# VHH binders against c4kar8: the designs that were tried, part 256

Target 1, 263 residues: c4kar8
Amino acid sequence: MAELSTPSPASPAPLDGGRGDELEKFTLRGARQILQLLQDLITHRGLITAHTGGGHSFMTAVLKVDEERGRVVLDPSPDPQANRRALAAPRLTCVTQLDGIRIQFPLVGLGEGQDKGRPALFAPLPAEMLRLQRREFYRLQVPLAHELSCLLKAEDLARKPVEVSARVIDIGAGGVAVVVPTGAAEFVIGGTLPACRLALPDGEPIELDLEVRNLNRQTQRNGTEQLRVGLRFAALPRAADTRIQRYIFKTERALNAKARGGL

## First folded at step 14 (VHH)

Design pc20 (framework vhh_7pa5_2)
Fold by OpenDDE, second read of step 17:
Structure pc20 (fold): chain B 263 residues (1-263), chain A 125 residues (1-125)
Amino acid sequence: as target 1 above (263 residues)
Amino acid sequence: QVQLVESGGGMVQPGGSLRLSCAASGFTFSSYAMSWVRRAPGKGPEWVSTISGSGGDTSYADSVKGRFTISRDNAKNTLYLQMNSLKPEDTALYYCAKESDYWGDDTYDSPFDYWGQGTQVTVSS
């Protein structure tokens, strides 16, 4: 009778953000605080992105906090497949915003049921909630006149290497958003684009590795479809970081000056 | 403070039309893409449409494509959603949402940083 060693529940993956120690100061663990924050999300009808792993997510919202049962009630996805993924996931990572502050919390033990005769998802109350008020995650909308571009080294559907010149639409310390023609390349969320080149107005392009973080299809007024790609700087040399920061600062200053009626 | 206030919701018969508005304040409206998101009873939020800051780019969910039109007036700081050929399945609370300017190192993100309280749209015979 071989004792089937029950696999030890995989320790919840640390919140993939910064060094665990740095995030501690932003982490709420008090039951009262957690309840209040969840209630605030309800009051403000907070839209939550629930990540189920594997690059999949769905939008949800907190419907109710059941203090008696110690559980949170969520809207199910309109996509049954998303719900199946959520229920199969060992952990749901929920991300939302409240008044511009990023909130992130894990849910473990997701189940489905009904709340007041309506389909709902249920989970025990989160043990912790992360509140991040970091300015460093700001994205500057790039003025069209600056014509920033990024040469992306990607692959096509046939996995053939392709280079795509993409317009940069926003930039931050952590990455860029670009637009590319639909079909120009195949992008996979979580995939790395090596040795890309970011062109800034102040000098030679910066060579860097980019990680695909987001994909959004857009249709232009003229009916042309384009893809917005969010890209994280996977490896940024210090000198490049300085240049990017300088560009952002300078541009922001200029934009603010213009907004104030100065130029 | 960023504020988004939706209006224009109501009850309409199938095949009818509504125009939603969202008044934006507290930020440079033209600098941000704006979206409509809807939440139907018993269903999670569903993305409906997005328009770029300049208004030059638009996108739609397949469920509303050809029926809904997103637009904006940057001079008035107002976002619009023209909804035609409405169906019962379009019944939902419609949110105006501001695209997030947050970029985290984290694998996890949220597309919006601000949204309104929503306006109710009910399509019923």
Scores: ipSAE 0.539, ipTM 0.830, lowest interface PAE 1.0, mean pLDDT 85
Fold by ESMFold2-Fast, scan of step 14:
Structure pc20 (fold): chain B 263 residues (1-263), chain A 125 residues (1-125)
Amino acid sequence: as target 1 above (263 residues)
Amino acid sequence: QVQLVESGGGMVQPGGSLRLSCAASGFTFSSYAMSWVRRAPGKGPEWVSTISGSGGDTSYADSVKGRFTISRDNAKNTLYLQMNSLKPEDTALYYCAKESDYWGDDTYDSPFDYWGQGTQVTVSS
């Protein structure tokens, strides 16, 4: 007997609303502009990360733009599972960079076939493309020796509470990026993880609420898969903000001093 | 403005060696992981290797492990890839790529936000 459906991994808020209005002025909808931008990606040999949902992504590139049939031709992943996930996905979200500006666009109706005797993925031309503002602050890459961790309060596939100790790989004023084993918990873009604990080298763990902003699946060299999760500080107390900024400042200074030394 | 300029590619025979370089400017080089990515004829982009900002951690694709060595000189803002025991299957355009700083501000992540135009490596007799 089937039960009620499991929760959808849909990503509604927080990009809906005020952010949607702000992104509108950076949205390209002209067929000419879209075609030119895709051609520019070919010319600059753009690396594209295609997000297929569920924390999965793969690297691709535009092989060509078929103006006659109104479609783009993309490199398939060398991983057959990534291609199966892509073909099954209702939408791909493609992200890349061009001339220092982040470019993001959806692809719907992905199919597979051949181009000049080689495997290829095909999709209709996107109806819109975003040229997004670049992030203004850098993020600190966390040193290996710090073994910085964040205890995440998440849910499994059955919506039961689960605690996951995740390694922090990046930290900035607005959030952290962490890596977790694939399947350790269910993450939904826009979902909130309450009362997580960020462990800094000095002092007690900081309790904070984190919002899931992005998901990217990584395959390690030994075939092990990890999920990279981008997390935003939802409501950061001033004391916690001060401690995080102090850690970033101290670590940055130490890294700069180490880089100048070691002769 | 961020710039990444690869060099050191060329034509070599199987079993030969090449050293690729990537000159970086316009960002705090030591604060970002750096990667090499290659694109072979008829194939999509393939990640090759990554090195942490400090140089203390490295990782490699199984296809190159034991043959390639990634390194960096933070004083010179330069990334390197030493390629030994080259095979015809290593023929590709090699890019250096900067770790993305887009993770807290956007809905979707990208592992890289900047890369160079690439340097061509051709392994043939």
Scores: ipSAE 0.329, ipTM 0.719, lowest interface PAE 3.3, mean pLDDT 80

Design pc21 (framework vhh_7pa5_2)
Fold by ESMFold2-Fast, scan of step 14:
Structure pc21 (fold): chain B 263 residues (1-263), chain A 125 residues (1-125)
Amino acid sequence: as target 1 above (263 residues)
Amino acid sequence: QVQLVESGGGMVQPGGSLRLSCAASGFTFSSYAMSWVRRAPGKGPEWVSTISGSGGDTSYADSVKGRFTISRDNAKNTLYLQMNSLKPEDTALYYCAKESDYWGDDYYDSPFDYWGQGTQVTVSS
């Protein structure tokens, strides 16, 4: 049997409104569970990114949990300015990963002092912690106005190299679906298309290796046949992944803003 | 499945050199940026250096610029940190860290999703 690739996570965070209820099942509120998770972060030397707002963040770690005083003790930043921003912030949003599981929790009422003669930051124990496993289920339907295309480097029916400009119909962190005219190229499930070029509305085309994952033949209302090809990103460089994610989030925000724009 | 194992630490004199290695497994190494992060006694974690998945882009903390060089061998799934002109201030536990699969403009995700146990570097006479 063939081994399936592990999907890259691409799901945007749920909207807080009604979607806050979806996060409830992943939220820990039991004191024992919270203490255990904080202790796991200590034992695994967990690196925590603390967001102070305004695009500012710093790296920290849990030094200890003071159950008697109901507080968590954190490493201060080596940057004094980052510590001043943290102390001035009404809330820290702390984010970390433990074995690929996203952990997020708020800290409110941050103070500074010393622990065992060393500078430390203190905050009351969080009342809740979010524990989410990574998921990739989201695919953005690409607006026709974006004219998003991918230049595929494939083979024709005689196994000769051919370049096909394919229209991108959906995109996610793990890949794209494209449409090509029937007969434009030969595609084999599991085959690799090297050095393809994904054109986004901003910037230079992204060079990508793509794996063929699925093929669906479709007939349009006018009788024209087209082939829908599902392509997985192979060996995706970070810069490419960042640009693709930014395109997805920016486009989704724009679509959501237009849907609400009657006000 | 993901595993990161650091090695190459030790005790050296000021002005000396060390090369740290990080052996990666359980993921497509070339698809992810990799970083070195250190924790010195009495200080919080400090980011040291990052290298892109292809190796084409590198960045460094101001404290190590001109002295440290990050590199990678994608064929061997190995990350390196060449440390030259070492100072007592470089004494720390050094971790390699994998870029997170999540990335968003709202900055709710950690930049790292896995890191190793660390390798100790001590600079003293």
Scores: ipSAE 0.187, ipTM 0.623, lowest interface PAE 5.2, mean pLDDT 79

Design pc22 (framework vhh_7pa5_2)
Fold by ESMFold2-Fast, scan of step 14:
Structure pc22 (fold): chain B 263 residues (1-263), chain A 125 residues (1-125)
Amino acid sequence: as target 1 above (263 residues)
Amino acid sequence: QVQLVESGGGMVQPGGSLRLSCAASGFTFSSYAMSWVRRAPGKGPEWVSTISGSGGDTSYADSVKGRFTISRDNAKNTLYLQMNSLKPEDTALYYCAKESDYWGDDIYNAPFDYWGQGTQVTVSS
């Protein structure tokens, strides 16, 4: 079995269906937008990694968009076995980048043939294409030594305002995950927590509005109950966004430097 | 954030030489194999060369073997491609590519999860 390198925080797998409607705002579904993005990939000579499942992938490119027949034309692999796996797969997940933006799209109904006398793979135009800046789905696991906290403004069981200091366990450009003791406050998925305060090591707390996205109840090894709360930044001023990104990049670089120096 | 920035391309006459560089950041460079991939106008991508994370193993496409040399400087997070005895058929956009974390035993192509914007190499009289 091949040994894989330890994945960096910047090496994403294809995104799961479990990320749900959150990705909808980054998803292109209009036929015109999809055609334009595919043409941009052709114009910029974008390289595509096509994942066929089971850890298998191959390198390809969009050679042509056949608008009349509603198809993309792809460069086949020079390896016949990779092409056979692709044709047998129920779905190809194509991943590429353009100007630092991750682009991901499915292809279903892959066929083989020839284009102008040369071997080619054909697929119907994708029904959707995802455009993400990596920062929008990357989550930094916060080192315990940083003691990052977020002061949440929520309601208790009697609907009275309460302030809860929550430990930040992960952070990304789109939000944070925090842990709170069960019963400290009531959280409702889709609810907004206004004027919360995120404490970063580099200055004054950042005031921000947070939307509750998910809730996960956990029992720790010592029997302590805790609630993990996923919180989305409802709106983030550019200055706050810059500070959060600087913290993420600085911490990731420090962690990567530490791992690189390992014996 | 993973970034790969190629440089060193240009126009050169047949028989000439160029050295391409790729500055890498945002990942543990020495832990990943790195590759050069090229794309000529109107053609699909062609794998050119790969170097292991340590630099101990290299491989080349038959079309460039004996003319191109891949190397890396892990202290500087930089990948290089020394191109000698250039031919018109070497004209292409050259990409620096990072080994994919999805790589498995039965992969025949070097799969990649990141590449740069590319650097243009034109070989013409």
Scores: ipSAE 0.013, ipTM 0.463, lowest interface PAE 7.9, mean pLDDT 78

Design pc23 (framework vhh_7pa5_2)
Fold by OpenDDE, second read of step 17:
Structure pc23 (fold): chain B 263 residues (1-263), chain A 125 residues (1-125)
Amino acid sequence: as target 1 above (263 residues)
Amino acid sequence: QVQLVESGGGMVQPGGSLRLSCAASGFTFSSYAMSWVRRAPGKGPEWVSTISGSGGDTSYADSVKGRFTISRDNAKNTLYLQMNSLKPEDTALYYCAKESDYWGDDIYSSPFDYWGQGTQVTVSS
């Protein structure tokens, strides 16, 4: 009778594999602190984005903290498919903000049930919660009149190279958000798009590598579905960085002047 | 400090109309896209609509398309949601939410960084 050694549950992957030491100072592990923070999220009706992996996420909120049972109760998604993904996921990565501070925490062991006769998701209390006070990258909302665009070199479902012209909706020192038609290309979070071209108003397009950081599907008024893609600058030449910074500064100044009743 | 204060909620009959307002302060309102999100009991938060900082671009969830209209008055720092042809399934707490301007180095993000306390909309016969 060979004792099937139940594989030890894989230690939850660190929230950010590469910067583990730097994030430790921002990580709460105290039970009381965790409970308080979760309660604060309830009090402030925190909107939480729960990431299930594979580029999928859904919005949720903390309904209740059950201290007696050592569990957190979450709102389910209105999308049954999202809930299925959540339940199948080995780990949820929950992200929210409170008073401008980014909060991130893992949930492991998600289950479904009912709370007060309503559908709910249940998970053990998180072992840790990350509180990040630093805004890493400000993103300027690009005025529509500027018509910033980025030529994305991506792949389709068949892994055939495709070029997609994407409108830039925001820009920062660290990256851009773009919108693309749904189905124009396949994007993988963490994937690199090489040799893309960012068009700025001040000159020739900037060639750069982009890393996909987030994906959000949006439906437009006309019923068309668009994909918002968050892209990090994977490699940016110094000259390009300077140009981007200059553009941001100039645009911000112009927007502020307009807001103050100037021109 | 960023503040978002929703108003205009209430009880209406099916087929009725409401106009929600959100007063924004503590940031350059016109520089940010704004959204409405609703939360119904047992259904979780649902995105409803988004409007660009300039007001030139709008988007809607399929469930509200053709019935709801998002708008903004940047001079008044106010976001609006006109809701027509209301249905019982529109019953929810409606939040005004500011789109996030934060981009981290990680693959995880939240679309919103600030939201209000919400205004209750109840559609019942």
Scores: ipSAE 0.840, ipTM 0.943, lowest interface PAE 0.6, mean pLDDT 86
Fold by ESMFold2-Fast, scan of step 14:
Structure pc23 (fold): chain B 263 residues (1-263), chain A 125 residues (1-125)
Amino acid sequence: as target 1 above (263 residues)
Amino acid sequence: QVQLVESGGGMVQPGGSLRLSCAASGFTFSSYAMSWVRRAPGKGPEWVSTISGSGGDTSYADSVKGRFTISRDNAKNTLYLQMNSLKPEDTALYYCAKESDYWGDDIYSSPFDYWGQGTQVTVSS
């Protein structure tokens, strides 16, 4: 029967890591649109990061689109191990950008060969490509004068609760980047910080849950070390989303005016 | 918006030298590590060198160690690559790349979130 549902134990993961419903509106499936976008990546010499699974990735670029054979031709990695890993992978997840737009697409059935006498990787054209507009992942560099802070509820190395007031350096629709002194708290990628408080101008702090997405150690001009923490909004109320977007818009307008000599 | 503009490429004989520059704007330059990445025909993009935001730490690909020097001028928002003892295998389009600070809502990320158009370096006898 056509209405029977049979679960597949080996179905590949969705391109967006299970966020299909949220990202479907940004997904291109038209053959003409896919061909045009791949051609744009060639024209703009896009650097592509190809994720092969198991935490491994390599840099590549599109050499050409073979429309007649329905294939994309890619640069191999200069690292032979990366190429072997890519060829063994059931799926590559390719990530790049074009004019501040995040482009993401899968490649399945990767092979190797030559193009015009040079080593190349080949794959069938992707059936879909994700195209996230700048606004969906754009981050505003927060002016120091704004003194934006986020009170983080975290744990120290002994698993005791600590509150850390962190300066917000970047803010966008999906999260914030903050800086904290090295050793102020323990942060684990994928960990959740519940009931944190984001202080924006023009109102009460916003209480929200934050997920740790990345960590980067930095040395400041004065020689002190700080930790930059990338935090995703795990649950974002509509009112909070509106306030964040308003802040971003107002601040961008003000920064653009300053860049024009105060116009 | 983030802009990275490379310059200083050209044609040079083996053993020659070139100095590449990258003018950065639209972000707090001193807060981010910066890298040079190159791409040659038949070879995928290859990481060349990285410098920390303060300039205190540098790293290089084995293929360029002892020949290339990365540096930055944070007052001018400019990244440099001094290339000495150039070899034919250094022929490539050289990109300036900004350390990724994208927090992303998915598992897939890139070490770089922005790069320039590149500047062509050709080493030929």
Scores: ipSAE 0.346, ipTM 0.747, lowest interface PAE 3.4, mean pLDDT 81

Design pc24 (framework vhh_7pa5_2)
Fold by ESMFold2-Fast, scan of step 14:
Structure pc24 (fold): chain B 263 residues (1-263), chain A 125 residues (1-125)
Amino acid sequence: as target 1 above (263 residues)
Amino acid sequence: QVQLVESGGGMVQPGGSLRLSCAASGFTFSSYAMSWVRRAPGKGPEWVSTISGSGGDTSYADSVKGRFTISRDNAKNTLYLQMNSLKPEDTALYYCAKESDYWGDDIYDQPFDYWGQGTQVTVSS
C-alpha cells in the first residue's frame, strides 16, 4: 500500500496483493471528507502517533487545518531529536483512533515554522485517509492465560515440512497475529499455510488455511526477541467465523467485566 | 480491541490532590510499559510519566517530578497516577497510553499507541 504507507530502508517492503483491495472501501479521497475528518480530530482532541520510520514515532495532534494554503498544522514534539527525525523522514504515517475507529493517513513534505509565533510542523493536506470500521479491523489482544495457539504447517530453515505451535497474540475477523520462536520455521510473504489448526477454548481446533501477510522481528519490553507473523484467514467457513467471533466477543466482555471489578 | 478507560479527574483547589486510574483491557497488561499523557488548553500533548511493565522502573517529566507518582496493579490491569501539590498549570485532559512495541507496513500490524477518552483535571480557586 504505497499510498497509505511506504517502507524506509529499515522497514519491510509493502505487500502487493489482497490487502490493498480490502482497504480501498475504507479510504477517503474526497477533499471535503478529509477536511471534515481532520476537523473531527481537532474537536475531539485526538492524539496522533506519527511514525517516522526505523521504529521511531512521536506524539502529535492536529492544531488546525489551513484550507487556503492546503496544509495541516501539527504540534511539534517536545523532544528536538524526534522533530529532526520527522523532518528528515520522506513520509510520516499518522495513526489515531476516534471512538474505537482506527484512522490512518500519510503526511509527505513535512516542514517547520511558526504558527502565531509558536513553533509548529506543517504538511500538505493528505490526499487520502483510511477510516477502518471497528468490526472488520478490530483486533482482540489475546490474554496470555488463554494460551491460545495455532498449529502452523510451514517449512523449517532446511525447507522441510514442519509443524510449529505458535502463540496467538491478537485475533480479528480477518486473521491472527502469532509469535514464532526465532529460527523455528521460515515464512514467505504471500505464502499459503494449508490445514493449520486454531485452538480456541470450548471446542475442537478449527482447521483453516492461512496466508502470510507480514513478518516483523520484535524486541519485547522485557528484551526478548521474537518473530511476529501476520496471517490472513483464507475462505473461512461460516461455522468457523461464528466460533471466532464468539470467542472475541466473550473474551472482550470478560476483560471489560474484570476491569470494572478492579475499579 | 485495546481499551483504556480513565477516571478520577475533577475540580480541585491549588495544593490539592487527585488520584487518577486507568482500567486496561484487550492486551497483556504486564508486558507493556504504560504512560500518562496530558493535553492542556492551548498546548500540545505533554508526556507526564511512564512505568515499565513490571513496575520496576519509572520516569517523570521535570514539571511533575516530586509531586506525581505513577504506579500499577498488574493483577487488576490498572494504572494509577497520584497527583499531589496540584498547580493551575496541571489543568488538562489526562490520557492513559499503551506503548507500542510493534512495527510494520501492513495495516493489521502497523505500530500504534492506544489512548482512552481522557479524564479532565481542573485546578482553580
Scores: ipSAE 0.000, ipTM 0.264, lowest interface PAE 13.0, mean pLDDT 77

Design pc25 (framework vhh_7pa5_2)
Fold by ESMFold2-Fast, scan of step 14:
Structure pc25 (fold): chain B 263 residues (1-263), chain A 125 residues (1-125)
Amino acid sequence: as target 1 above (263 residues)
Amino acid sequence: QVQLVESGGGMVQPGGSLRLSCAASGFTFSSYAMSWVRRAPGKGPEWVSTISGSGGDTSYADSVKGRFTISRDNAKNTLYLQMNSLKPEDTALYYCAKESDYWGDDIYDHPFDYWGQGTQVTVSS
């Protein structure tokens, strides 16, 4: 295909070589670790949501781990249609939590049968499990109506201090992405911007230090050039962390409720 | 450290009543919806009821509507489930579950981030 040879307008990779490389740090692949984690789910009577694709899911739990046969035994759904979808699916994506840490793993080759005379679902043990720390990966797309801004303490081309009010376009537990007009300030990947002020609804601006992690030039449809800057929270007080997480949670809930109630 | 501790389970005759309680600690209780989920022998977990953080909104599974009432006391950080007209099919381990304050960046959601060890309800003659 000729299109494969054309330059692609793409966001630059994160400074650390990509988000996929970061996920590998949180992936458990040791058989003992996987078995222990599944046993912990049994001990804590862990509620698991199993996603079967197409927006469908059901609640399950681990009944037992059959180490000799290399299988996990799961509760079936009370809904026969959910069980049929699960058995027809090429894979399940299972998600749960232990001690507030998200656990995610695939199951492939789901079958049905009985365990001690009771209906059960069976699958081979997963080869990998993700233990996802909330701080690393999630980015909420900030609604335009919120008009979230961050006052950046940066430097101009002559190394003189400059204050830039930047629009926040996404936010996560670990940082924000902002847009600034081209030439408003100079940014150096790995550089620190001290004492910036993040304005959230319902409260005083949060003062925090931000580290520049990536830069991406964007051309708007009207021809205006902007710079997208990815910024990592260098140090975050617990109170500020709590406020940011609360904003993300409330906004995501509101967006999900709007999507469910409207077009 | 979030903790949810259920109590009030026991054995009752069909048609009887029980009141379950869940003592919550380690989070701002009034800011989160709370749910009851049950796990019956031979069946997977089944959602029973949810109450909003303020207590203004409630919802119930069809199997328990008109028989069960969910309520909360935000001053005491306690969730309740009043169970009336109990049936043998209500026999299950009943869990108290906290609304997730976790967000996913994909399509894979999980409604709860913490739950208790459960309290056993047995309905038999």
Scores: ipSAE 0.511, ipTM 0.813, lowest interface PAE 2.1, mean pLDDT 81
Fold by OpenDDE, second read of step 17:
Structure pc25 (fold): chain B 263 residues (1-263), chain A 125 residues (1-125)
Amino acid sequence: as target 1 above (263 residues)
Amino acid sequence: QVQLVESGGGMVQPGGSLRLSCAASGFTFSSYAMSWVRRAPGKGPEWVSTISGSGGDTSYADSVKGRFTISRDNAKNTLYLQMNSLKPEDTALYYCAKESDYWGDDIYDHPFDYWGQGTQVTVSS
């Protein structure tokens, strides 16, 4: 009776140890630090975007930190459907900022109840809070005179391929925001737009894949509707990254010089 | 340092009007879109309106469309919200918020990087 040694499940390949280590230095795990940061969010009336998964989110705020019970109290959404999604989610990812520093923390075990007779959401205190102050998250507002554009390869409502020329309004190391006419294409958050072309002033357009990260509808004064689309660089070649960084740096320098009266 | 200071809140009767102001400092005001967000008791924050840096583009929540008007004076670094035909459900703390200039590598985003302390609007008979 040969005991078939069940192969020990292969330890998941260590996630690329370098990025994990970089995030650790920005991660707060101390109970006191976490409590203080949450209290600071209350004091500053911090607005929080709570992500429930599947591309859904709602805006909330920390109402109270209950240290005795080890829980955080949040505002519920004015949308009952958002609250249902939040309660059904195994994990809530909260994103906010304090003094320009991005803060991200998970909440697990969300429940609903009442705080002082008002509806509220409750969760155990987060085990960790991430504070990110990296310049790499900076988005440069593109001067109108530069006329940056991105050719988007998207689909219409009928899932027919369409190409949309979009004006780039901001750019960073991680992506771009563009504006498109409403109805020009159908965009899905989390969807990938393959083989798009980003036009920079310094040479030939960069071909790259873009991932849709956010969508915002805007109405112009003239009544024209536009869609702002946030796009992440899904796979950026090193050479393209260098070009983008160079453009950002050069533009920032020029803008700063102008602001100082040098141009 | 970026500062946003809201004013103009108060108590009004249903059907009344208010004009909110937000004084901005510490950044190039005209380079950023600005928004109004409100927080009502027992409800989470709700986006109200956004205006582009140039003032050429505006957007509104459906709940306020046709009643509220967002505007800005870039020379004065001031954001405005004209609120007409106010309703009890408009009762909230109103925040002025600056568009975020951060970009994350993950799918998670937060639209604002700075906001004020808010101004209280109360609509009651």
Scores: ipSAE 0.401, ipTM 0.766, lowest interface PAE 1.2, mean pLDDT 85

